# VH-VL binders against Rho GTPase-activating protein 11A (ARHGAP11A): the designs that were tried, part 19

Target 1, 191 residues: Rho GTPase-activating protein 11A (ARHGAP11A), of Homo sapiens (Human) (q6p4f7r49to239)
Amino acid sequence: VPFNALPHSAVPEYGHIPSFLVDACTSLEDHIHTEGLFRKSGSVIRLKALKNKVDHGEGCLSSAPPCDIAGLLKQFFRELPEPILPADLHEALLKAQQLGTEEKNKATLLLSCLLADHTVHVLRYFFNFLRNVSLRSSENKMDSSNLAVIFAPNLLQTSEGHEKMSSNTEKKLRLQAAVVQTLIDYASDIG
Short names: E, the ipSAE of ESMFold2; O, the ipSAE of OpenDDE; V2, 0.75 times the mean of E and O plus 0.25 times the DockQ between their complexes.

## First folded at step 10 (VH-VL; framework fv_rosmantuzumab)

Design j4 (from g1 with heavy chain S103E, light chain S57R; at its last read DockQ between E and O 0.77; V2 from the best seeds 0.73)
Fold by ESMFold2, look of step 11:
Structure j4 (fold): chain C 191 residues (1-191), chain A 123 residues (1-123), chain B 111 residues (1-111)
Amino acid sequence: as target 1 above (191 residues)
Amino acid sequence: QVQLVQSGAEVKKPGASVKVSCKASGYTFTSYYIHWVRQAPGQGLEWIGYINPSGGDTYYNQKFKNRVTMTRDTSTSTAYMELSRLRSEDTAVYYCAREYYDESGYYDAFDIWGQGTTLTVSS
Amino acid sequence: DIQMTQSPSSLSASVGDRVTITCKASQSVDYEGDSYLNWYQQKPGKAPKLLIYAASRLQSGVPSRFSGSGSGTDFTLTISPVQAEDFATYYCQQSYDTPLTFGAGTKLELK
């Protein structure tokens, strides 16, 4: 199921955002101080049970452990039929991160101007949430570089699936994390 | 001392219900899931389901879904499992167990177990 | 349901021996690089005691003579050297999918 076919909620300043994303991010904001948020694994059996309840419209996130909600959020992006960052832009985004220090951030943000308006609204909402998490890194130990490493495979996955580890694969993973870190650090400038 | 203390042995007739209690002490009751597991005499272990004490959310093994109810009382730090329409096959020791987690997350292993409650269902 | 097959069903050993117990799942119990396989020890009349979680991680307070290994569908618990207090029944348990399931057990007896 494409993300634009999911139920949406109207969110002030951001527009229409998938209701699951609003519910998950809102629930996690109450636990934003949690050490290792997004790094610690949630329960596999509970993740499956929670996903089933969410797919059937059941309210289940308010009492779920933060690490379970975080796992659902990662899964949400992994299971999209197409990556929310369009595959057509992945190569350019990686090349932008190979530029000089000042230039790479600007180039990455300029490429985000090529995104459809709806996609920009969702990305701004989500990346501002991640930025808020990173701003509490003194408590939760999750700075923007940590979050970028965790979310890059969930946001910039290829249609091919998982590749073997190699020196070229390692460089690609590092550049993907750099893209995501820029989007977190400059979330308000996306689009 | 972290512990789970269960209610005493029960003898029931077929068709009756039983409610087993599991009182937690020495830790924050609402921070850990409670699972229920049973063991028939001389046999292995069978998982029944779990409850989240924080919100009361449950998940039941489909084998028991129409006969089991798990509840909790956060004011007494006590979990409950009720099994209805009892059959002779339900004769077993019933355990409550606390779900373990560490710095790297959840693996649904059980680090603290109650002493067990023996249920005998006889005609 | 994921079926867990333990072997052997029983074995005899002397204090000082090295013992291995195997557990085979009917399908992989791996998720995102972790194996969702746990090991318990149970003595007669007592509740099970957690020894190993996530296939190879030793629970706090469990002696280092216990170790776990394996991934996917094939797992091993090793006790070396066996001590007098280790004669008990051992169970593997998968936590990858519901219902959570246990092996039938392996009874370790004094020779």
Scores: ipSAE 0.607, ipTM 0.825, lowest interface PAE 1.6, mean pLDDT 89
Fold by OpenDDE, fold request of step 13:
Structure j4 (fold): chain C 191 residues (1-191), chain A 123 residues (1-123), chain B 111 residues (1-111)
Amino acid sequence: as target 1 above (191 residues)
Amino acid sequence: QVQLVQSGAEVKKPGASVKVSCKASGYTFTSYYIHWVRQAPGQGLEWIGYINPSGGDTYYNQKFKNRVTMTRDTSTSTAYMELSRLRSEDTAVYYCAREYYDESGYYDAFDIWGQGTTLTVSS
Amino acid sequence: DIQMTQSPSSLSASVGDRVTITCKASQSVDYEGDSYLNWYQQKPGKAPKLLIYAASRLQSGVPSRFSGSGSGTDFTLTISPVQAEDFATYYCQQSYDTPLTFGAGTKLELK
């Protein structure tokens, strides 16, 4: 189901955000200090169960382990019909990461302006959440770089991380992570 | 010492109910899922279901749906499994087990087990 | 349900031997790069004991002579060298889908 077709919540300062994202991020808010958040594997059977409940509008996230909720967030993006970071921007985004730091950041953010307004809102909301998580890296050990590595495949819907690694693949993964890291670090400037 | 101690052996008639207790000690009871597994005599292991740390969420094997109820008492660090409408086929050793987690996450692996509760269902 | 098939059902070995037990899942139990497959040891009259989780992670306190490998549908538990206390029944367990299911077990007997 396209994220546009999902239930949405009105979030001040961000706009209409998929309710699941809001609920998940809100539920994780008190757990952003958790070491390895988004890195730790969740229970697959619980992920499936939670997903089912969420799909049926049942409140269930408040009692779920943070790692399970985190897993659902990753899955949410991964299972979108299209990557939330549109495929047509991938090449440009990756190229941008090969620029100098200032140019990289500028170019990445400029490219984000090509995103649909709704996508911008969702990404701003989510990346600001991730940024908040990263700000607690002294506790959770999940800085923006670590988070980027985790979420890049999910947001770009690439599976290179599970394929046989080559030099080219590794480079691509690094660049993909760099894209996501930039977006985390400059979450408020997206779009 | 981390351990789970279960209630004693039970002998029940068909159609009756049994409630097995599982008392936890040596760790934070409210931080771990509890699973229940049974083993019929000379047979393998069969998963019954789990209950989350708060006790507010349970998941039962469909095979046992409507017959099994899992609960937790935080004040006594005790988990309970009740099985109703007992049948001879329910004769087994019933185990409670703690679901393990570490820095790598959850894998629904059970690191701490109760000693088992033998249930005999016979006329 | 995911069917877990262990082989062999039983095997005999001597102390010092290398033994391998296999577990085959009817479908992949991999998720996000991890294999949701665990191994247990059970001795008569005792509860199972966790040996390996996530296919290859050795549980704390378990001797290093135990090792797990595999991914997807095919998994292996290796004991090398076998010690006297290792004669028991071993079970694999998948945690990828509900219901959680166990293999039928492999009984390791002293030759």
Scores: ipSAE 0.890, ipTM 0.957, lowest interface PAE 0.5, mean pLDDT 95
ESMFold2, look of step 10: ipSAE 0.599; ipTM 0.820
ESMFold2 (binder alone), look of step 10: mean pLDDT 93; pTM 0.954
OpenDDE, look of step 10: ipSAE 0.840; ipTM 0.928
ESMFold2 (binder alone), look of step 11: mean pLDDT 93; pTM 0.954
OpenDDE, look of step 11: ipSAE 0.785; ipTM 0.894
ESMFold2, fold request of step 13: ipSAE 0.485, 0.552, 0.582; ipTM 0.774, 0.805, 0.811
ESMFold2 (binder alone), fold request of step 13: mean pLDDT 93, 93, 93; pTM 0.952, 0.951, 0.952
OpenDDE, fold request of step 13: ipSAE 0.887, 0.887; ipTM 0.956, 0.956
ESMFold2, last read: ipSAE 0.525, 0.538, 0.540; ipTM 0.791, 0.796, 0.799
ESMFold2 (binder alone), last read: mean pLDDT 93, 93, 93; pTM 0.950, 0.950, 0.951
OpenDDE, last read: ipSAE 0.889, 0.883, 0.886; ipTM 0.956, 0.954, 0.957

Design j5 (from g1 with heavy chain Y107P; at its last look DockQ between E and O 0.67; V2 from the best seeds 0.00; counts 0 for: pae E 2.02 > 2)
Fold by ESMFold2, look of step 10:
Structure j5 (fold): chain C 191 residues (1-191), chain A 123 residues (1-123), chain B 111 residues (1-111)
Amino acid sequence: as target 1 above (191 residues)
Amino acid sequence: QVQLVQSGAEVKKPGASVKVSCKASGYTFTSYYIHWVRQAPGQGLEWIGYINPSGGDTYYNQKFKNRVTMTRDTSTSTAYMELSRLRSEDTAVYYCAREYYDSSGYPDAFDIWGQGTTLTVSS
Amino acid sequence: DIQMTQSPSSLSASVGDRVTITCKASQSVDYEGDSYLNWYQQKPGKAPKLLIYAASSLQSGVPSRFSGSGSGTDFTLTISPVQAEDFATYYCQQSYDTPLTFGAGTKLELK
């Protein structure tokens, strides 16, 4: 299911955001101090069961462990039919990160101006949530660099979902993480 | 001290039911899943299923799904497993175990086990 | 169902020996860089005790003479040096898919 066809909730100051994303992020904010949040994918068997309940419209996140909610949030972006960051922008975003130190961030944020309004609203909501997590890194040990490494494959993956490991793959992953880190650090400037 | 204490040994006839209790202490009962595992005499370990004590949600090994029911009582921090339509092959020691995970999600393994409840099914 | 094949089914050792127990899964138990593979020790009449989680991580309070290795489908538990209290049965267990399954066990006996 395309992300614009999912149920949405109106969120003050952000607009209409997929209800699952609001529920997951809101639940995790109660645990933002949690060390290592997002580091492990949670339990594969518990995630499968939880996803099945969410797919059938059941309200179930309030009883789930934080590590499982975190894993489901990563899976949400990975499994969108179309990546939330449009695939036709991926190469430009990677090239922007190859620019000089003072130019990288500006170019990345300028590329975000090409996003549709509804995509901008969702990205601002989500990346501000990740920024809030990173601001508590003294407690949770998840700074923006760490979060970027974790979320880049979930946000910038192609529909195939995995590539064979190589030296080129390592460089691509590093650039993808750099894109995501910029979006986290400058979340309010997206769009 | 973290522990799981199970109810005592049971002797049943074929066709009966048994309900085993597992009382948790020393930790927040609703924070971690409880699994049930059995071991027939001289045999290995067989997983039966789990319950999330917070929401009460369960998942059963398909081998047992028509005969097993798992419940819990959060006011007494106690999990229960009931096995119905008993047969001689159900003779085993039945364990409850906590699935523990820290803030990072590790170990995500059975770190604390009950002492076991011996069930004998004999005609 | 994921079958877990342990080898050997039993072995004899003396105190001070190095022993190796093998566990093979019928399919990969890896997900996002983690191996969903645990090792337990069980003595007669007692509940199992967690030794190793995530294939290679030592559980708190477990002596460092226990170690685990492997990924994908092939895993190993090593005890070096074996102590008198280590004579027991050892089980591997996958937590990747339901039903959760254990190996048949490896009984470590005094030679």
Scores: ipSAE 0.538, ipTM 0.809, lowest interface PAE 2.0, mean pLDDT 88
Fold by OpenDDE, look of step 10:
Structure j5 (fold): chain C 191 residues (1-191), chain A 123 residues (1-123), chain B 111 residues (1-111)
Amino acid sequence: as target 1 above (191 residues)
Amino acid sequence: QVQLVQSGAEVKKPGASVKVSCKASGYTFTSYYIHWVRQAPGQGLEWIGYINPSGGDTYYNQKFKNRVTMTRDTSTSTAYMELSRLRSEDTAVYYCAREYYDSSGYPDAFDIWGQGTTLTVSS
Amino acid sequence: DIQMTQSPSSLSASVGDRVTITCKASQSVDYEGDSYLNWYQQKPGKAPKLLIYAASSLQSGVPSRFSGSGSGTDFTLTISPVQAEDFATYYCQQSYDTPLTFGAGTKLELK
């Protein structure tokens, strides 16, 4: 289900955010110290059950295990009709990652200014959440790099993650992860 | 010692109801899902459903057509499964089982089982 | 429903032998690189005992002579070397979709 079709909540400083994201991130906030958060998807059957309930507007996330909620978040982005990071920006974003550190960050953030306002709001909200998770990496072992590797395929909807690895594929995956990592590290500057 | 202890054997007539208890000890009861599985004499294993740690969420195998109700009592660390409108085909050993859950997200499995409760449904 | 087919339904072995039990799912039970397939051992009059979870992860306390492998639809449980206490019935179980389903079981008997 596209996020525009889902209920939205007004979040101060962020705007209108899909209620699912707000509820999921809020629920996970108490569990951001959990080691390996987002590394695995948890129970598939519960994931499916949660998804069904969410799709029907049932508030069920507060009682769900954090690993299941984490899996649901990954699935949410992966199953969007279009990647939350638009395909038309992928090439430029990947090229930006090949620049020097300062230029890379600047270019990546400038490119984020090309995003639609509603997308910027959603991404800023979510990446700030991930940033908060990464700030607890001493406990959860999930720094921005680790989180980037996990979420890059979901946010960019790349199929390479399940294909046989080649040198070119590996490079692309690395660049995609770099994009996401940059956005996590500079979440507040997106858009 | 982590264990699940179930209630004793039951003999019921068709159309009656049965409620099996499963008392947990040796671990944090409110942290784990409880599943129920049954096994007819000489047959394999059949999954009935699960109840979440808080007791507020359940999922039942549709095969039982709303005949099953799962509950849990936190104060006594006891899970319950009630099966209504009993049939001869419901004759089986019923097991409660704790679902293994790893915070890292490993696929779930049943790591702790009750000793089983024998239900005999006969006219 | 996902059907789980085990083979063989029964087999005889001697202590010290290497035995392999197979389990085939009617559809893939993989999700995001993980296989939602578990193996259990059951002795007469006793509850099942978890041996392997996630297709290849050995449950704590289970001897290393037990091992699991496979992905997608095809999975195997290997016991090597078989010990006297290993003669029992073994079940595979998928946790990919509801209802959760078990294989019909494989009875390992002493030759």
Scores: ipSAE 0.802, ipTM 0.899, lowest interface PAE 0.6, mean pLDDT 94
ESMFold2 (binder alone), look of step 10: mean pLDDT 92; pTM 0.950

Design j6 (from g1 with heavy chain Y107H; at its last look DockQ between E and O 0.61; V2 from the best seeds 0.60)
Fold by OpenDDE, look of step 10:
Structure j6 (fold): chain C 191 residues (1-191), chain A 123 residues (1-123), chain B 111 residues (1-111)
Amino acid sequence: as target 1 above (191 residues)
Amino acid sequence: QVQLVQSGAEVKKPGASVKVSCKASGYTFTSYYIHWVRQAPGQGLEWIGYINPSGGDTYYNQKFKNRVTMTRDTSTSTAYMELSRLRSEDTAVYYCAREYYDSSGYHDAFDIWGQGTTLTVSS
Amino acid sequence: DIQMTQSPSSLSASVGDRVTITCKASQSVDYEGDSYLNWYQQKPGKAPKLLIYAASSLQSGVPSRFSGSGSGTDFTLTISPVQAEDFATYYCQQSYDTPLTFGAGTKLELK
């Protein structure tokens, strides 16, 4: 389903956000202290069942385990028709990560200004949530780096097969993670 | 000691209903999914369904065509499985099982099992 | 439904032997780098006992002579060295899709 075709909720300070993201993040808010949140997916069968219920408008997230909700969030981004971070910006974003720290951050955020307004709103909402998770890393062990590694493939929709890793592939993955980490750390400055 | 204790053997006629109980002890009952699995005599294992920790969510194997109902009572730490419109093919040992849970989440693997309840369906 | 095929259906071994049981799924049971495959041991008149979860994770309290490996559609349970108490029926089980399904079992008998 296209991003804009999903039900949306009005969120103060962020705008119109997909209702699923709002519900999922809200549900996880009470569990952000959970060790290893997002590290592994939960029950696959329950993810499927949960997704089906969500697709039919059933409010079931509040009773779902945090690991299942977390897994569903990853799946949500991965299954978008197009990556939430558009493909035409990938090369530039990756190159930006090879700059010095200050230049890297500036360049990455500047590139985010090329995003559509609606996308910016969604990304700010979600990355702000991830930032909040990362701020609890002393408890949950999920700092922005860890979260970036987990979400980069889902947000950029890179190839799932990591069985044959080359030096170039590994480098690319690191740069992708770096992009996501930067966006988490500077979530409020996106767009 | 963590354990699940099930109700005793049942003998039913075709068309009847049976309700098997599974009492949990030694752990936080409301934190774990309960699954039900059956095993016909000399046969393998067949998954029936699960009920979530709160009891508000269930999922049943479609093979049973809405004949199964799973419930749980928090006050007594007991899970129940009711099977209706019984057939001779329903003759089996029925197990309740706790789903394994760790820091990575739920695994749909069963680490604690009841001792089983034998159901015989005969005319 | 995902079909789980175990091989062999039965095998004989002596104490001290190395035994390998295979489980093949009709489709991949991998998700996000993890394999959703479990192994159980069952003795006559008893409930199954969890041995391995997530293809290769040893359940707490299970002896290290049990090990699981594999990914995708092909999985193996290895017992080495086999002990007297290990003669039983072993089942694989996928947890990738509903309904959850088990293999038909492999009976390990004393030679």
Scores: ipSAE 0.539, ipTM 0.838, lowest interface PAE 1.2, mean pLDDT 93
Fold by ESMFold2, look of step 10:
Structure j6 (fold): chain C 191 residues (1-191), chain A 123 residues (1-123), chain B 111 residues (1-111)
Amino acid sequence: as target 1 above (191 residues)
Amino acid sequence: QVQLVQSGAEVKKPGASVKVSCKASGYTFTSYYIHWVRQAPGQGLEWIGYINPSGGDTYYNQKFKNRVTMTRDTSTSTAYMELSRLRSEDTAVYYCAREYYDSSGYHDAFDIWGQGTTLTVSS
Amino acid sequence: DIQMTQSPSSLSASVGDRVTITCKASQSVDYEGDSYLNWYQQKPGKAPKLLIYAASSLQSGVPSRFSGSGSGTDFTLTISPVQAEDFATYYCQQSYDTPLTFGAGTKLELK
């Protein structure tokens, strides 16, 4: 289903955010101390069951294990009909991260100003949530670098090399993670 | 010690119901899903379904969905499986099992099993 | 439903032998680069015991003479060398999709 056709909730200071994102992030905040949150795999069979319930509007996240909710969040972004970070910006975002130390972050954030207003609201909401997770890394062991590596393939969906381990593919993955880390670390400055 | 202890053997007539209990100890009961698996005499293993002890939500193998009900009591750390409209083909050992969780996450495998409850369904 | 076919249904071995048990799924049980296949050992009158998860990961406390391999639809359990305590029935189980399904079992007997 298209992004704008999803049910939305009004969230103070952020605006209208897909209800699934609000429910998932809110539920995970209660479990923010979970070691390896987002790194540890959820149950594959339960992810399928949970996704089906969520797609049909059933409230199921409040009792679900944190790793299952986390897996569903990753899947949500990966499976959007159109990537939430527009594909036509991906190359520019990667180039921004190749700039000198002084300009990498500024260029990345300037590119985020090209995003539609609603997209900016959703990204601010989600990346502030990830920043909150990273601020508790002493307990959950998930700093912004870890989260960036995990979320980069889900947010910057790309034609990944066919299971080969080339140096260029590795560099692209590092740049993609760097983009995501900047968005986490500067979440309030997006847009 | 981490363990699951099941209720004792049952003998039932066709058409009756049975409720098997599975008491957990040595770990946090609400943190792990409980699955139920059965094994007919001299045969292999058949998965029945699972329950989340935290919220009570369940998932049943479609072969059993109109005849099986899984519940739990968090105050006694006990899971239950009730099978109704029993047939002679339901004669089996019924196991409860705890899902496996490690540093890599969930694997949908079962690391702790109950001792089994023998059900005999005969006229 | 995913059908799990084990082969052989029974085999005889001596202590010290190398044995290989195969398990074939009716469709791939891989998800995001991982194989969702587990192996259990069961002795008469006892509950099954987890040996291997994720196709090749050895469960804590299981001797290293047990190993698993394979991906997609084709998996093997290898026991080398076979010890006296290894005479039992072995089951594969896919954990990729509901209903979770087991192979019919492979009975390993002393020759």
Scores: ipSAE 0.650, ipTM 0.837, lowest interface PAE 1.5, mean pLDDT 89
ESMFold2 (binder alone), look of step 10: mean pLDDT 92; pTM 0.945

## First folded at step 11 (VH-VL; framework fv_rosmantuzumab)

Design k1 (from j4 with heavy chain Y107H; at its last look DockQ between E and O 0.66; V2 from the best seeds 0.68)
Fold by ESMFold2, look of step 11:
Structure k1 (fold): chain C 191 residues (1-191), chain A 123 residues (1-123), chain B 111 residues (1-111)
Amino acid sequence: as target 1 above (191 residues)
Amino acid sequence: QVQLVQSGAEVKKPGASVKVSCKASGYTFTSYYIHWVRQAPGQGLEWIGYINPSGGDTYYNQKFKNRVTMTRDTSTSTAYMELSRLRSEDTAVYYCAREYYDESGYHDAFDIWGQGTTLTVSS
Amino acid sequence: DIQMTQSPSSLSASVGDRVTITCKASQSVDYEGDSYLNWYQQKPGKAPKLLIYAASRLQSGVPSRFSGSGSGTDFTLTISPVQAEDFATYYCQQSYDTPLTFGAGTKLELK
């Protein structure tokens, strides 16, 4: 289902955020020191079992391994019917990252002003969480560039899934990661 | 160092139950999933299910779902598997195995195995 | 259920030979660029020993003469050169979907 139709929780100073996202991020905050958080794979068979429990409203995240919760969170964004970052904005975001060093961040944040208010609230919530993870990189080894590489394919997914890795594809992947890194580093300025 | 030690051999009649223990040592018991796998004489390996020692959550191969129960006791670092309504085809060696975890995460492979518990089911 | 077909069922080799064992899954065991396929060695009366995980990654302490390759549905374990201690039964196992399933095994015997 679309993210607007998901159950939401009211979160102070962020607004209404999908309840799964709040539950997952809150649970992971207790494990923010985990080395390789988001980089290390969760169990594919447990991911399916946990997703089923979450879909039926079962509170199972507190006992799950951090890497399994992280995997669910990546899957949540990847499997939205419509990307949280609107697909019609992806090309402009990539072009913004091809500007000069100072201009690329400003252009990316200005493009975020085109987002609907509810989308801005969700993105601020999530990217501030990722920023908090990156601020603990001395412990968890996950700086904003690492997190960006991991989350770019989950946030900027294309319907085209048959692309062979090439130099053109590699450049696109680098630009997608640069977009996500800017959003992490400047999370409070989104919108 | 890291070790799983299982209970001894069992001989049972059809219709009975068996409970096999698997005691962990040398690592944090609640940090690793435990799987159970069996091997009939002269046959290959068959997966039974897993347990999360931290919360006690289980998942069973549907072949065994109505007959198997997995539990654990975190105070003794021991996992248990109980199989009920035994049949002669349940004759096998039963292994507990620890789920592997490395710098790239989980792979649902088994790096540490118990020595096995032989179960014989006969009239 | 994912069926795992190993071939050959048995194989004779001399010390120093190159040996290959194949494993075919009834459906792809790949997820997000990783292959969920593991290899074990088992000697009589002993528990299995993990050799290879994620199709090609060598477990710590396993000699480099063991290697794994493949993706999707087709996987290979290679032993080169075979040593005296390598005569055993080898199993592949998929970890993509429940129930986790194993191949029927390949017995490697001294020629």
Scores: ipSAE 0.610, ipTM 0.823, lowest interface PAE 1.6, mean pLDDT 89
Fold by OpenDDE, look of step 11:
Structure k1 (fold): chain C 191 residues (1-191), chain A 123 residues (1-123), chain B 111 residues (1-111)
Amino acid sequence: as target 1 above (191 residues)
Amino acid sequence: QVQLVQSGAEVKKPGASVKVSCKASGYTFTSYYIHWVRQAPGQGLEWIGYINPSGGDTYYNQKFKNRVTMTRDTSTSTAYMELSRLRSEDTAVYYCAREYYDESGYHDAFDIWGQGTTLTVSS
Amino acid sequence: DIQMTQSPSSLSASVGDRVTITCKASQSVDYEGDSYLNWYQQKPGKAPKLLIYAASRLQSGVPSRFSGSGSGTDFTLTISPVQAEDFATYYCQQSYDTPLTFGAGTKLELK
């Protein structure tokens, strides 16, 4: 189901955000200090059970382990019909990462202006959440770089991780992670 | 130091119910999932279900779904499994087990086991 | 349900031997690069004991002579060298899908 068709909640300063994202991020807010948050997907069986409950409108996230919720968030983006970062921007985003630091950041954020308004709102909300997680990296050991490596495949829906690794593939993965890291670090400037 | 201690052996008739207890000690009871597994005489292991740390969420093997109830008492650090409408096939050793958990999350493995409770169902 | 097939059902070995037990799942038990497969040891009249989790991670306190390997559907438990206290029944267990299922077990006997 496209994220536009999912239930949405009105979030001040962000707009209409998928209710699941709001609930999941809200539930994780008290656990952002957890070491290795998002590194592990948690229990697969509980992830499946949790997803089923969410799909049926049951409010179960508040009692779920943070690792399970984290896993569900990753899965949410990965299972979107299309990547939340649209495929037509991937090449330009990757090229932007090969620029100098200042130019890289400017170019990446400029490219984010090409995103649909609704997508901008969702990404701004989510990346600000990730930024908050990264700010606790002294405790959770999850800085923006680590989070970027974890979420890049889910947000860009790349299949490279399942393919035979090559120097070119590795470079692409690194650039994809760089894109996500930039968006985390400058979450408020997206769009 | 960390251990699960189960209640004693039970002898029941078909159609009756049994409630097995599992008392935890040496660790934070409210931080770990508890699973239940049984083993018929001379047979393998069969998973029954789990209960989450708060006791508010359970998942039962469909085979037992309508006959099993899992609960927790945080004040006594005790987990319970009740099995109703007992059959001869329910004769087995029943184990409670703690699911392994660390700072990085759950690992879906059982690191601490109770000593087992023998249930005999016979006429 | 995911079926777990262990091989062999039983085997004999001597102290000092290298022993390998295999476990095959009816479908992949991998998720996001991790294998949800555990190994247990059980002695008569005792509860199972966790040996290996996540296919290859050694549980704390378990001797290094135990090792696990594999991914997807095929997994192995290796004991080398076998010690006198290792004669027991071993079970694999998947945690990829409900219901959680165990292999039928492999009994390791003294030759």
Scores: ipSAE 0.769, ipTM 0.889, lowest interface PAE 0.7, mean pLDDT 93
ESMFold2 (binder alone), look of step 11: mean pLDDT 92; pTM 0.951

